# VHH binders against Epimerase family protein SDR39U1 homolog, chloroplastic (GC1): the designs that were tried, part 30

Target 1, 310 residues: Epimerase family protein SDR39U1 homolog, chloroplastic (GC1), of Arabidopsis thaliana (Mouse-ear cress) (q9sju9)
Amino acid sequence: CSSQKESQMTVSVTGATGFIGRRLVQRLRADNHAIRVLTRSKSKAEQIFPAKDFPGIVIAEESEWKNCVQGSTAVVNLAGLPISTRWSPEIKKEIKGSRIRVTSKVVDLINNSPAEARPTVLVSATAVGYYGTSETGVFDENSPSGKDYLAEVCREWEGTALKANKDVRVALIRIGVVLGKDGGALAMMIPFFQMFAGGPLGSGQQWFSWIHVDDLVNLIYEALTNPSYKGVINGTAPNPVRLGEMCQQLGSVLSRPSWLPVPDFALKALLGEGATVVLEGQKVLPVRAKELGFEFKYKYVKDALRAIMQ
Short names: E, the ipSAE of ESMFold2; O, the ipSAE of OpenDDE; V2, 0.75 times the mean of E and O plus 0.25 times the DockQ between their complexes.

## First folded at step 19 (VHH)

Design u2 (from s3 with T50L S54E; framework vhh_6fv0_2; at its last look DockQ between E and O 0.05; V2 from the best seeds 0.00; counts 0 for: pae E 16.1 > 2, placed apart)
Fold by OpenDDE, look of step 19:
Structure u2 (fold): chain B 310 residues (1-310), chain A 118 residues (1-118)
Amino acid sequence: as target 1 above (310 residues)
Amino acid sequence: QVQLQESGGGLVQPGGSLRLSCAASGFTFSDYHMYWVRQAPEKGLEWVSLISYEGGYTYYKDSVKGRFTVSRDNAKNTLYLQMNSLKPEDAAQYYCARDWFGEDFDSRGQGTQVTVSS
């Protein structure tokens, strides 16, 4: 099997300094691709990606994004305000605004690039919030959008990405709850487990459509290189669980009891309106990823958690 | 063998009240959180209420908050659901369950039918 030396890509990445972005950049580096970091703070990005550890990396502030996007093979758009924060009216506005603004800017840069220097692929992140929340529903890439705030955000977010030039392949990754070390959902959940007896957050009946961060990065990587990865692709593991089960598994891994539920009022007190992200969920299946032959390293949440806590 | 037996369902008018009971046997009742779930026609099974081991914590679906009250008598191995101000959308087969978090539906009883109609 002649390992077809995958031709070196030049990849521009927004949100590179985030939890997912950092791991993507590491993967790109490991595979000897050229990396262009699109950031709002060059100094911060330089601290995260020092030149000594990332030879050849280009870090560009917003005024320099044009020069980075032009000539890139592909763009990965991961930028956005984290959703797992305490929500205020101002923060809600920013959640939507920041995602739309950055996506719009990226799309404009792609569209305004000369044809010979135009990226051929845009991988743009979105969220499973697109589907709304349901205790009983099952969602796939063909399911309709929800009616809540997050669904609205996702619709506009995706709509903006789809304005990319017709000659650009657009992959929309609807990302579930990302599990990994020192970030993502677990960074939020673990403190609660430490403070409380590790019981379910809320009723425990809400669905938890999770994905391991390594699988998500691999999914994004495949979307960069495989022309079949087009349109909406759910970034979720094949076996979503109830949050109660998630908590049980987490408790088991941490060798802590998981019997005492965290009251809704406590979550609301801490997270405000953002508590809905924890209190409400949806069962999402990665139907498209399966059709494409994507192989998940972590198919079960127990395995994912064990790997993370090692 | 785990046994749960629901009772107390019936036909009521909108705004009416019912009190459901669940008799538990075959396990140490006080060692488990207990749940009320319901299934309406053409709908999936949905969570309604949860009560902790000794009744110290209770949780409710938003749609039933303020109207339904879950309680338990551990001495009698019995779970209760007081349903007030019943609405047509509350009509369903109601079940008590022990192992809801694991999607283990085998722990539920035969259920009791609640019908709300003018």
Scores: ipSAE 0.000, ipTM 0.244, lowest interface PAE 13.5, mean pLDDT 87
Fold by ESMFold2, look of step 19:
Structure u2 (fold): chain B 310 residues (1-310), chain A 118 residues (1-118)
Amino acid sequence: as target 1 above (310 residues)
Amino acid sequence: QVQLQESGGGLVQPGGSLRLSCAASGFTFSDYHMYWVRQAPEKGLEWVSLISYEGGYTYYKDSVKGRFTVSRDNAKNTLYLQMNSLKPEDAAQYYCARDWFGEDFDSRGQGTQVTVSS
């Protein structure tokens, strides 16, 4: 018991109410860590983390974030505006701006903390969009950044996180497509397959570098607790697939066909420039996580889908 | 102990065909995506083809697409590569490999030589 008490973390989390964040909070609570939810809306966060089900969680609005970050062991930064929306010039500005604004505030709060109260670890989200897109290229953590808009966003996002004080260990997790039942790509796709209307988006040849939400949460947890986890780490499963294969495997698990592709012109009409998020992809390998000895529970998309759909 | 054994190479003229085989043992073959990779003299390993663990989807390097066909028989723990319309640039030592594609192929066999000459 004493070793558990001495190893307890106090973790401040932005984006805790999102798909990944909710699972991370559950994981941290399972090991009796203290959690401070950094949110823009206390009332929304209290609906997601009601006190009866989450005793002891601190929920803080922006004015209270300073007092939560000071004295935290670690900070996890997951906040950002959803990408799969129609991209207007205004929405594009908010996609970049929301990530940079929140990351800058978190870093400033860390850096302005007295040394004895400063968090020692920052785990900050980034995305595989850093690499740009390609049907033929293969990317790892040593690969250069792409040249498109999302690559620019990721470069600025990562650069902002890296302004943390040199005494703070920073881990940047470039996250792929996260799979789970409660959100993400599957929440969007499953209803169409249930209605016998499922199929790949566009050609289906785009790479789909995915990760099961449990593996991503465990990767974040390892980054919080293991000092060897620093720098850039790709948060993707070791066996990316083409979207066409992903859709066929999803159809198989649901006992539904995958035969009605969504044409690219329809997605472009709906999402504008944002259609690239679903029509294009990148093959991203988790070389750093493998070097660190991280054990993926779900290495193949079929196994992940079976587990999610049970 | 993981074992991969390639066979079926040989000498053919341009435009000819060969069928390569890869016998797998020491692991659950049906749990793994499988790759064909090749190495020409004085060149590094080059990805050629990938087949998903159930055999549902296949992927090819652009230079071989339409000419090569990868397949697998999970009951026999065997991977195949049908190579048609062979060109001199296809001449190489061919290996089968497990796992992820990142210039770190899990190639365990001796490979099989494909030679194309006119």
Scores: ipSAE 0.000, ipTM 0.170, lowest interface PAE 16.1, mean pLDDT 83
ESMFold2 (binder alone), look of step 19: mean pLDDT 80; pTM 0.814

Design u3 (from s3 with H33Q T50L S54E D99S E103D; framework vhh_6fv0_2; at its last look DockQ between E and O 0.01; V2 from the best seeds 0.00; counts 0 for: pae E 21.5 > 2, placed apart)
Fold by ESMFold2, look of step 19:
Structure u3 (fold): chain B 310 residues (1-310), chain A 118 residues (1-118)
Amino acid sequence: as target 1 above (310 residues)
Amino acid sequence: QVQLQESGGGLVQPGGSLRLSCAASGFTFSDYQMYWVRQAPEKGLEWVSLISYEGGYTYYKDSVKGRFTVSRDNAKNTLYLQMNSLKPEDAAQYYCARSWFGDDFDSRGQGTQVTVSS
C-alpha cells in the first residue's frame, strides 16, 4: 500500500569520491535512493561510479551543482583536503580553505533555492579536532571547542554550515579516526606490522577515538532519514582506546608484534607541525548518538579490526 | 632568519630548581611544536621534552618525567622548561628546537648551561 517513491530520497553529495563518500554512495544505492555526485572532476567521479554499476547516478561538476542541489531532498557535505600530510603555511591555508570554500558554496546554493525546491536536510562533516587535544579530558557534544589550529578550522567549518536557512535541518557529524581497509590510518600502518616493524606512534598514550566506516556511513544515513538527528553528533565508537592499545590489538589480529614504536622525532621530521595529528588525540564519546538510539555494529576496536582484516 | 635564544641556566645544588626560557623570532612560533634537547660533554644530543603548538600535550624522556614541566606562551613567542629536583645527571647544555631527530635539527640557539654540583 505504499509506493517505492515515498521512501526515495534524492541526495547531493560532495566528497563522494573519497574513502567515506564511496561507501555512502553504495549505501544509498542499496536502499534505492537517487544520488547526485557534486565533484570538481567529472572524469574521476565517472571512473569511480561507472554507469554500468550505478545506473541513474548523476555526476555534476561545479558549474552544474546549482541544478543538482535544487530539487534534492538532502545534501551531504564531506569535502576537504587530507590533514595527515606535512604542514606548510600554504598547506594549512588549504586545509581550512578547502573546507570553508566548499561548505560556503553548498550553503549558498541551498539558501538561494526557492523554498519548494530547497533541500530540507544538510548533513555536514566536521571533526573531533573541534575539541582540541587532551590525554586526561573526556569530550561529548556539550564540551567546548579547543584552542589549537584544528579546533579553529572545525569552528569555522561548522559555523559555515550553520548559515543554512533556518528551515533546513543541519546535522554536524564530528568524525573521529575512520577505520577501513582501503584508506586512512590502517592503510598506512598494516604494512609495517606485516614486516614485524609495527608499534605505536610516539608514546602511545594519546587517545584514539575511532569509528568503523560502516558505522559512520550508517550514522550519516540515519541523520539523513531521521528528523531527530539535528545539531552536533560525535561520529565516534563508544569505546575509544589509547593508541598503544589500538596497536596491540592490530598486532594481535595480524599475528604480529607491536614492539617498535615510531619515535616522535621521526614523525616530526616527516610531517613537521602536522605530526600533532598523530601524536595527540582526544577521548570523544558519542553521547548524542546513544541518546538517539543509534546502534553501533562495532563497539570495540578489536572487533572492528578483525572485520576489516578478514 | 630563524632565531632561538635560550636563557635561565646556572649553577644549582642537587634537588634545586631552575626555569629555562627560549625566545623565538623569525618564524611563526605558534605554528610549531617545540623541543627541549640537552647535551652533556660525554654524550651526544638527547631530547628532553616536547610540547604541541597549543600546549595540548607534553612528552618527557623517562629520566625527567615528574620533575620537569614544559610550557609555552604563544603571545610572547617563548618556550619554558621548569626543572625541579635537579640531579647531577641533568647537568648539560640545554637547547630549544623547532624540530629534532638524532644529531641533526632544524635550528637551535647558543644554548644555556645547567650545572648541578654534588
Scores: ipSAE 0.000, ipTM 0.101, lowest interface PAE 21.5, mean pLDDT 83
Fold by OpenDDE, look of step 19:
Structure u3 (fold): chain B 310 residues (1-310), chain A 118 residues (1-118)
Amino acid sequence: as target 1 above (310 residues)
Amino acid sequence: QVQLQESGGGLVQPGGSLRLSCAASGFTFSDYQMYWVRQAPEKGLEWVSLISYEGGYTYYKDSVKGRFTVSRDNAKNTLYLQMNSLKPEDAAQYYCARSWFGDDFDSRGQGTQVTVSS
């Protein structure tokens, strides 16, 4: 089987310094691709991606993004303010604004690139919040958008990405709750488990559509290289669970009791309106990923958690 | 047409054993996760066991862990449930069900009755 040497790509990445972005950059490096980091802070990015460890990496501030996007094979857009913070009216505006602004800028840069220097692929992140929240509903890539704030954000976010030139393949990854070491949802949950007896957050009945960070990065990578990856693709593992089950499994892995629930009011006190991200969820299935033949390394949350906590 | 046919149920004494089988046809068996579910009188449908596409992963309800074993033979398009140390609370109509993702069953059989009585 002649390992078709995947041709070297030049990939521009927004949000590279984030939890997902860092791992993507590492993957790209490992596969000897050229990496261009699109950042707001060059100094911060240089600390995260030192030249000695990432030879040939280009780090560009906003004024330099044009030169990076032009000539790139592909763009990965992961930039966005973390949603798992205390929500205020100001923060909400920023959550929406930051995602739309960066996406718009990326799209503009792509569209304004000469045809011969225009990226051919845009992989743009979005969220399962697109579908709204439901305790009973099941959602796939064909499901309608929700009516809540996050759904609105996702609609605008995705709409902006879709303004890319018609000759650019756009993959929208609707990302679930990302599980991984030293970041993502677990970084937020673990402190609660340490403070509390590892009980469920809220009622525990809300759906938890999770994905291991390695699977997500692999999904993004496949979207970069596989022409069939077009349109909306849910970035979720094939077996979503109830949050109560998630907490139980996490407790088991941590060898801690999981009987004491964190009450809703405590979560609201800490997270404000952002508590909805924890208190409300949706069952999302990766139907498109399955159709595309994507293979999840972590199909079940128990296995994912075990891998993360080793 | 998708068909699932359960068999192997019956009457057993507490502590007894049964082996259920489910014959699948009308679809690519290995493309689906398979579930055993059961429904006791006046109770809702509950999942009992899950087995992944190729049998690499198996999961069980806590109440049946250590007693029940799910397996599959994809070459024979057959799902199995070995039930040991049966308890009265295990008495139910047992169904095999297929699922592409999670516990969303899109098809199940007619079921087989399991009765546990001294």
Scores: ipSAE 0.006, ipTM 0.281, lowest interface PAE 10.6, mean pLDDT 87
ESMFold2 (binder alone), look of step 19: mean pLDDT 79; pTM 0.801

Design u4 (from s3 with T50L G102D; framework vhh_6fv0_2; at its last look DockQ between E and O 0.01; V2 from the best seeds 0.00; counts 0 for: pae E 16.4 > 2, grease 24.8 > 24.2, placed apart)
Fold by OpenDDE, look of step 19:
Structure u4 (fold): chain B 310 residues (1-310), chain A 118 residues (1-118)
Amino acid sequence: as target 1 above (310 residues)
Amino acid sequence: QVQLQESGGGLVQPGGSLRLSCAASGFTFSDYHMYWVRQAPEKGLEWVSLISYSGGYTYYKDSVKGRFTVSRDNAKNTLYLQMNSLKPEDAAQYYCARDWFDEDFDSRGQGTQVTVSS
């Protein structure tokens, strides 16, 4: 099996300093790809990706993004305000605005690039919030969009990405709840579980469509290199669980009781309208990823949690 | 062997009331949160109510809040659901369940039928 030396890519990445982005950059580095970080703060990014550890990395502020996108093989768009914060009207506006703004800018840069210097692939992040919330529904990449705020955000977000030039392959990754060390949902949940008896958040009946961060990064990476990865691809593990089960498993891994439920009002007090992200969910299946032959390292939440807590 | 037996269902008019019971055996009832779930024709199984193992915490689906009351008697190994102001949309087969989170429905009883009709 002649290991066809995968040709070196030049990849521009927005949201590189984020939880997912950092891991993607590490993966790209490990595989000897050229990395261009598209950031709002060069100084911050330089702290996260020092040149000594990332030789050849290019870090560009917004005014310099044009030079980075042009000549890139691919663009990964991960930028966006975290959703798992306390929601206010202002925050909601920013959640939507930041995602649309950055995506629009990236698309414009791609479209305005000369054909000979235009990226051929755009991998753009979105969210399973696209499908809305349901306690009983099962969603795949063909399911219709929901009617709630997050669904609206995702529709516009995806719509913006799809404005990329027709010659650019666009992969939309609808990302579930990302599990990993020192970030994502667990960073919020673990302290809570430590303070409380680790019971279910809310009723515990809401679906929790999770994915391990390594699987997500691999999925993104595959989307960069495999021409078959086009259109919507759910970034979720194959076995979503109820939040109550998630909490039980987390409790088990932490060797703590998980019997005390957290009332809705407590979550609302802490998260405001953002509590809906925790209190409501949707069962999403990675049908497209499976069709594409993607192999999940972590198929079950228990295994994912064990790996993370080790 | 875990056994759950629901009872108390029947036919009622809109606005009527029913009290469901669930007799539990084969496990330490007081160690488990208990659930009421229901399945209407052509609909999926849905969560209705949860009561903690000690009875100290109760949760309800929004659509039944203020109308339904879950309770338990751990000494009698019995779960209850008082259903008031019943609506046509409440018509379903009602089940008590020990574990709602497991897709393995092996932890629910045979159910009791609730019909709401004028």
Scores: ipSAE 0.000, ipTM 0.238, lowest interface PAE 14.2, mean pLDDT 87
Fold by ESMFold2, look of step 19:
Structure u4 (fold): chain B 310 residues (1-310), chain A 118 residues (1-118)
Amino acid sequence: as target 1 above (310 residues)
Amino acid sequence: QVQLQESGGGLVQPGGSLRLSCAASGFTFSDYHMYWVRQAPEKGLEWVSLISYSGGYTYYKDSVKGRFTVSRDNAKNTLYLQMNSLKPEDAAQYYCARDWFDEDFDSRGQGTQVTVSS
């Protein structure tokens, strides 16, 4: 039978040690691509990717990033400080600053590479927070940005990535809530359900625009390999749900009740201003990905949850 | 600069106990929920426990519930994990973290090894 073997890429990846990044590294290795992990801590990255178990992976601290980016086919930028913490003024600066600093460094390294050694594609993470929140609105890639803090962060994040040299193809993936077996939002939620304390966060009416981690990794992979993937692409499954429905389906899969709503005041006590990350949401449709012919493996949250929990 | 330092790991027999500590500095510890995560050889990172910023809510992976107790002392900027009735499957490198999602921004410590033998 005929198969089309893809040309070997050399891919520099920030955020490779994270939930999405580890899965992406596996996907790239399955097709024999070379991988350069761009990290702030080589020792911590080596714990995730031990040389014995990951032959051929290059792990580079920030001083070494130039030599990795130069000569890479592509760069994937996934790095960013998580936002599900209590928001103090210094934490808000870190949320914004970590994304801007790393993205700016990556772009500078790309732009300062000689043309013959410059990566030709940058796939850079952003988030559905770009759109703000709404219980009634429906967002696609043509929708305007929201007015809240996370929308501001996403605007600056994307604007920094877009400073890449004009001959570099940039794909910005606005990532929804990533679902997977060993990470993502489910890792926060499963313990409550296993303790018979599961239920919706807040009203449960907030939109939950999710994506299975395998679909997100495949979307990133398509963006690396297919030149039609450029500009803004929503990384969300086609059928967003209300959080209450997601919680009901999760409870069903775990054979646990969804009895105990977590009230707004409890989440505000835990997260302060950051509670909006979990109490509010947005309905985000993957219009660009569907136009590009991307085939989602998991279109409905119930199927994604069943696959994850098996 | 954020620093997290885990300690208290070691070698124990099945059924034994260990108490892990995590010393935090470089940030306002009482503003953050905190996690314990672990990584066994040839396995990915696994969430173990969560404690809210005030200590008012605690949560555990089902496999450790009833055996592990997470706590925090916000006056000492310290996170703890009491591990009782240890099993061979609990052997792993244990990390404390401000976030369970393992990103390149060094939001976790270097870890402490727990080994369960015999």
Scores: ipSAE 0.000, ipTM 0.151, lowest interface PAE 16.4, mean pLDDT 82
ESMFold2 (binder alone), look of step 19: mean pLDDT 81; pTM 0.816

Design u5 (framework vhh_7n9e_1; at its last look DockQ between E and O 0.03; V2 from the best seeds 0.00; counts 0 for: pae E 15.3 > 2, placed apart)
Fold by ESMFold2, look of step 19:
Structure u5 (fold): chain B 310 residues (1-310), chain A 118 residues (1-118)
Amino acid sequence: as target 1 above (310 residues)
Amino acid sequence: DVQLVESGGGLVQAGGSLRLSCAASGFTFSDYHMYWGRQAPGKGREWVSLISYSGGYTYYASSVKGRFTISRDNAKNTLYLQMNNLKPEDTALYYCARDWFGEDFDSWGQGTQVTVSS
């Protein structure tokens, strides 16, 4: 947290209105960086980033993205459709298509920028779904991709980001389950626990590779500012848990029981093939982040949950 | 119960070699990345080397890269550290660990002492 004179950035961000993006914008503003929000809905973005509270922020709809990307120091690409829903063939196509379309547009805008105005850094989101699922395997950044649908999506997503010009430093962050109060998995789970209706999904034996949102935002920030951050980096905390343990610890923090398991067949009836998103998982370790010297603030899920609930 | 038992330490002259072993029991060894750490007197724990669960990937701290080699034998539930060209600054208690920081149930061993004389 230094070198403001040399590290003053102009950062274009897709997905800035989402859970992770809002926290990233706050983090960048804390260090006085200029921010350009790349959005599909200017009116929604203005509600989230009102000018009176965010002086100097630029909000751009798709027709204006070119003018924002040109002249930016860096681009962060976070956009994508949620995957925890029922999977029809149409929705599966949208999950893949939304990630490919936005990432392709961002890369094209970077590559078509004149060299003197081209961003030098692209930090692009991907997901731990790259590895496929396993109850017994342990994955790191050198592990091969899985063979399921989400692994295919991640391969195409990452391949699209890697088409960025060779002069652009690309960091691909394979994001785990992001924990925070106002979004992500916890926002969906907390109300059921508070109503005494909380419990594990399926067997609870699936791996839950999580990261506190503040650690993820700091990892993205390090990837923007530190040139050693290049290539694939797992965005997961160092101590994944089984989902059953996560639910027990959430119940403990909320002073609520974790006693109403949701059976496999109910989730399959509700979500179809998409039930795999919640019934299966992968143990993903942040080996590259440790090698880079990244310091996780929240290494254990209990500490993360306590901090989130205060 | 997780048990990690280190062996192979001792007194060695600078420039010498030692091979450390870590015998693991009480968990499915092949499911975990494993690493070596060390602790010199008056200092905190320092990571030294890491090996992936399959043995396909290895990582080293810059202070030992090129001198130390980590390996594992999943059939024997054993982790190894070959230490060559030892220096006095390598003097430490060396321990193996199952996770990054060794705070979740007994995830590291008691260690084996390595002392490098000048």
Scores: ipSAE 0.000, ipTM 0.206, lowest interface PAE 15.3, mean pLDDT 83
Fold by OpenDDE, look of step 19:
Structure u5 (fold): chain B 310 residues (1-310), chain A 118 residues (1-118)
Amino acid sequence: as target 1 above (310 residues)
Amino acid sequence: DVQLVESGGGLVQAGGSLRLSCAASGFTFSDYHMYWGRQAPGKGREWVSLISYSGGYTYYASSVKGRFTISRDNAKNTLYLQMNNLKPEDTALYYCARDWFGEDFDSWGQGTQVTVSS
């Protein structure tokens, strides 16, 4: 099987310093691609991606993004304000604004690039929040958008990305709850489990559309290299679970009891309106990924958790 | 090949009870959440109940909550639905499914007919 040496790409990445971004950059490095980090803080990014460990990496602040995007083969847009903090009206505005601003800037840079130096692919992150919340509904890439705040954010976020030049292939990855070591949802959940008796958050009946970080990175990578990856693609594992079950499995892995639920009011007190992210969910299926022949390494949450906690 | 075979349906009077069974084969039953769904005449398919792969969690549609009980025996690769206090509106073709994908199902059985007379 002549391993067709994948041609080296030059990939510009926003949100590279984030949980997902770091892993993507590591993957890109491992496969000997040229990496251009689009960051707000060069110093921070340099600490995370030292030249010693990432030879040839380019780290650019916002004023330098133009030079990075121009000449890139592809752009991965992962930038976004974390939503794990307490939501206030101000924070909500920032959540929406930050994502739209960065995406808009990236799109503008792509569109303003000369044709010969224009990236050919934009992989832009979005969220399963697009679909709204439902206890009973099942969502795929053809499902309509919800009516809540997160759905609005996602609509605008995606709409902004879709303004990319017509010659640019745009893949929108609607990301579920990302599971991985030392970050993502587990980084938030584990402390709760340590502080509390590891019970379900809220009713436990809300859907938890999860994905292992490695699968997500691989999905993004495939979107970079496979022309068939176009349009909306759900970044979720094939077997979503209820949050209660997730908590049970997590408790089991941590060898801790998971019987004491965290009341809704406690979550609301801690997270404010952001509690909805935890208290409400949606069952999302990766139909498009399946159609594309994407293979998930972690199809079941128990396997994902075991791998993470090893 | 994935096979799901439903049984236990029939004609019952309102207020009556039925117990449905679903025999699963062709896959690792214990690895999958299982669903009961139903389709009434002229209506779309709707989920009725869900049980987690381990059986530790059960969920019900609001319309059947308190009346129906889902259970499973992983050793026997069998899914059950105890239906109590049946109502005419429960009349439907009941089927078990390995995955509920809205309008798309990964695997479901042929169904068993439940008819509740007023």
Scores: ipSAE 0.000, ipTM 0.230, lowest interface PAE 13.5, mean pLDDT 86
ESMFold2 (binder alone), look of step 19: mean pLDDT 85; pTM 0.858

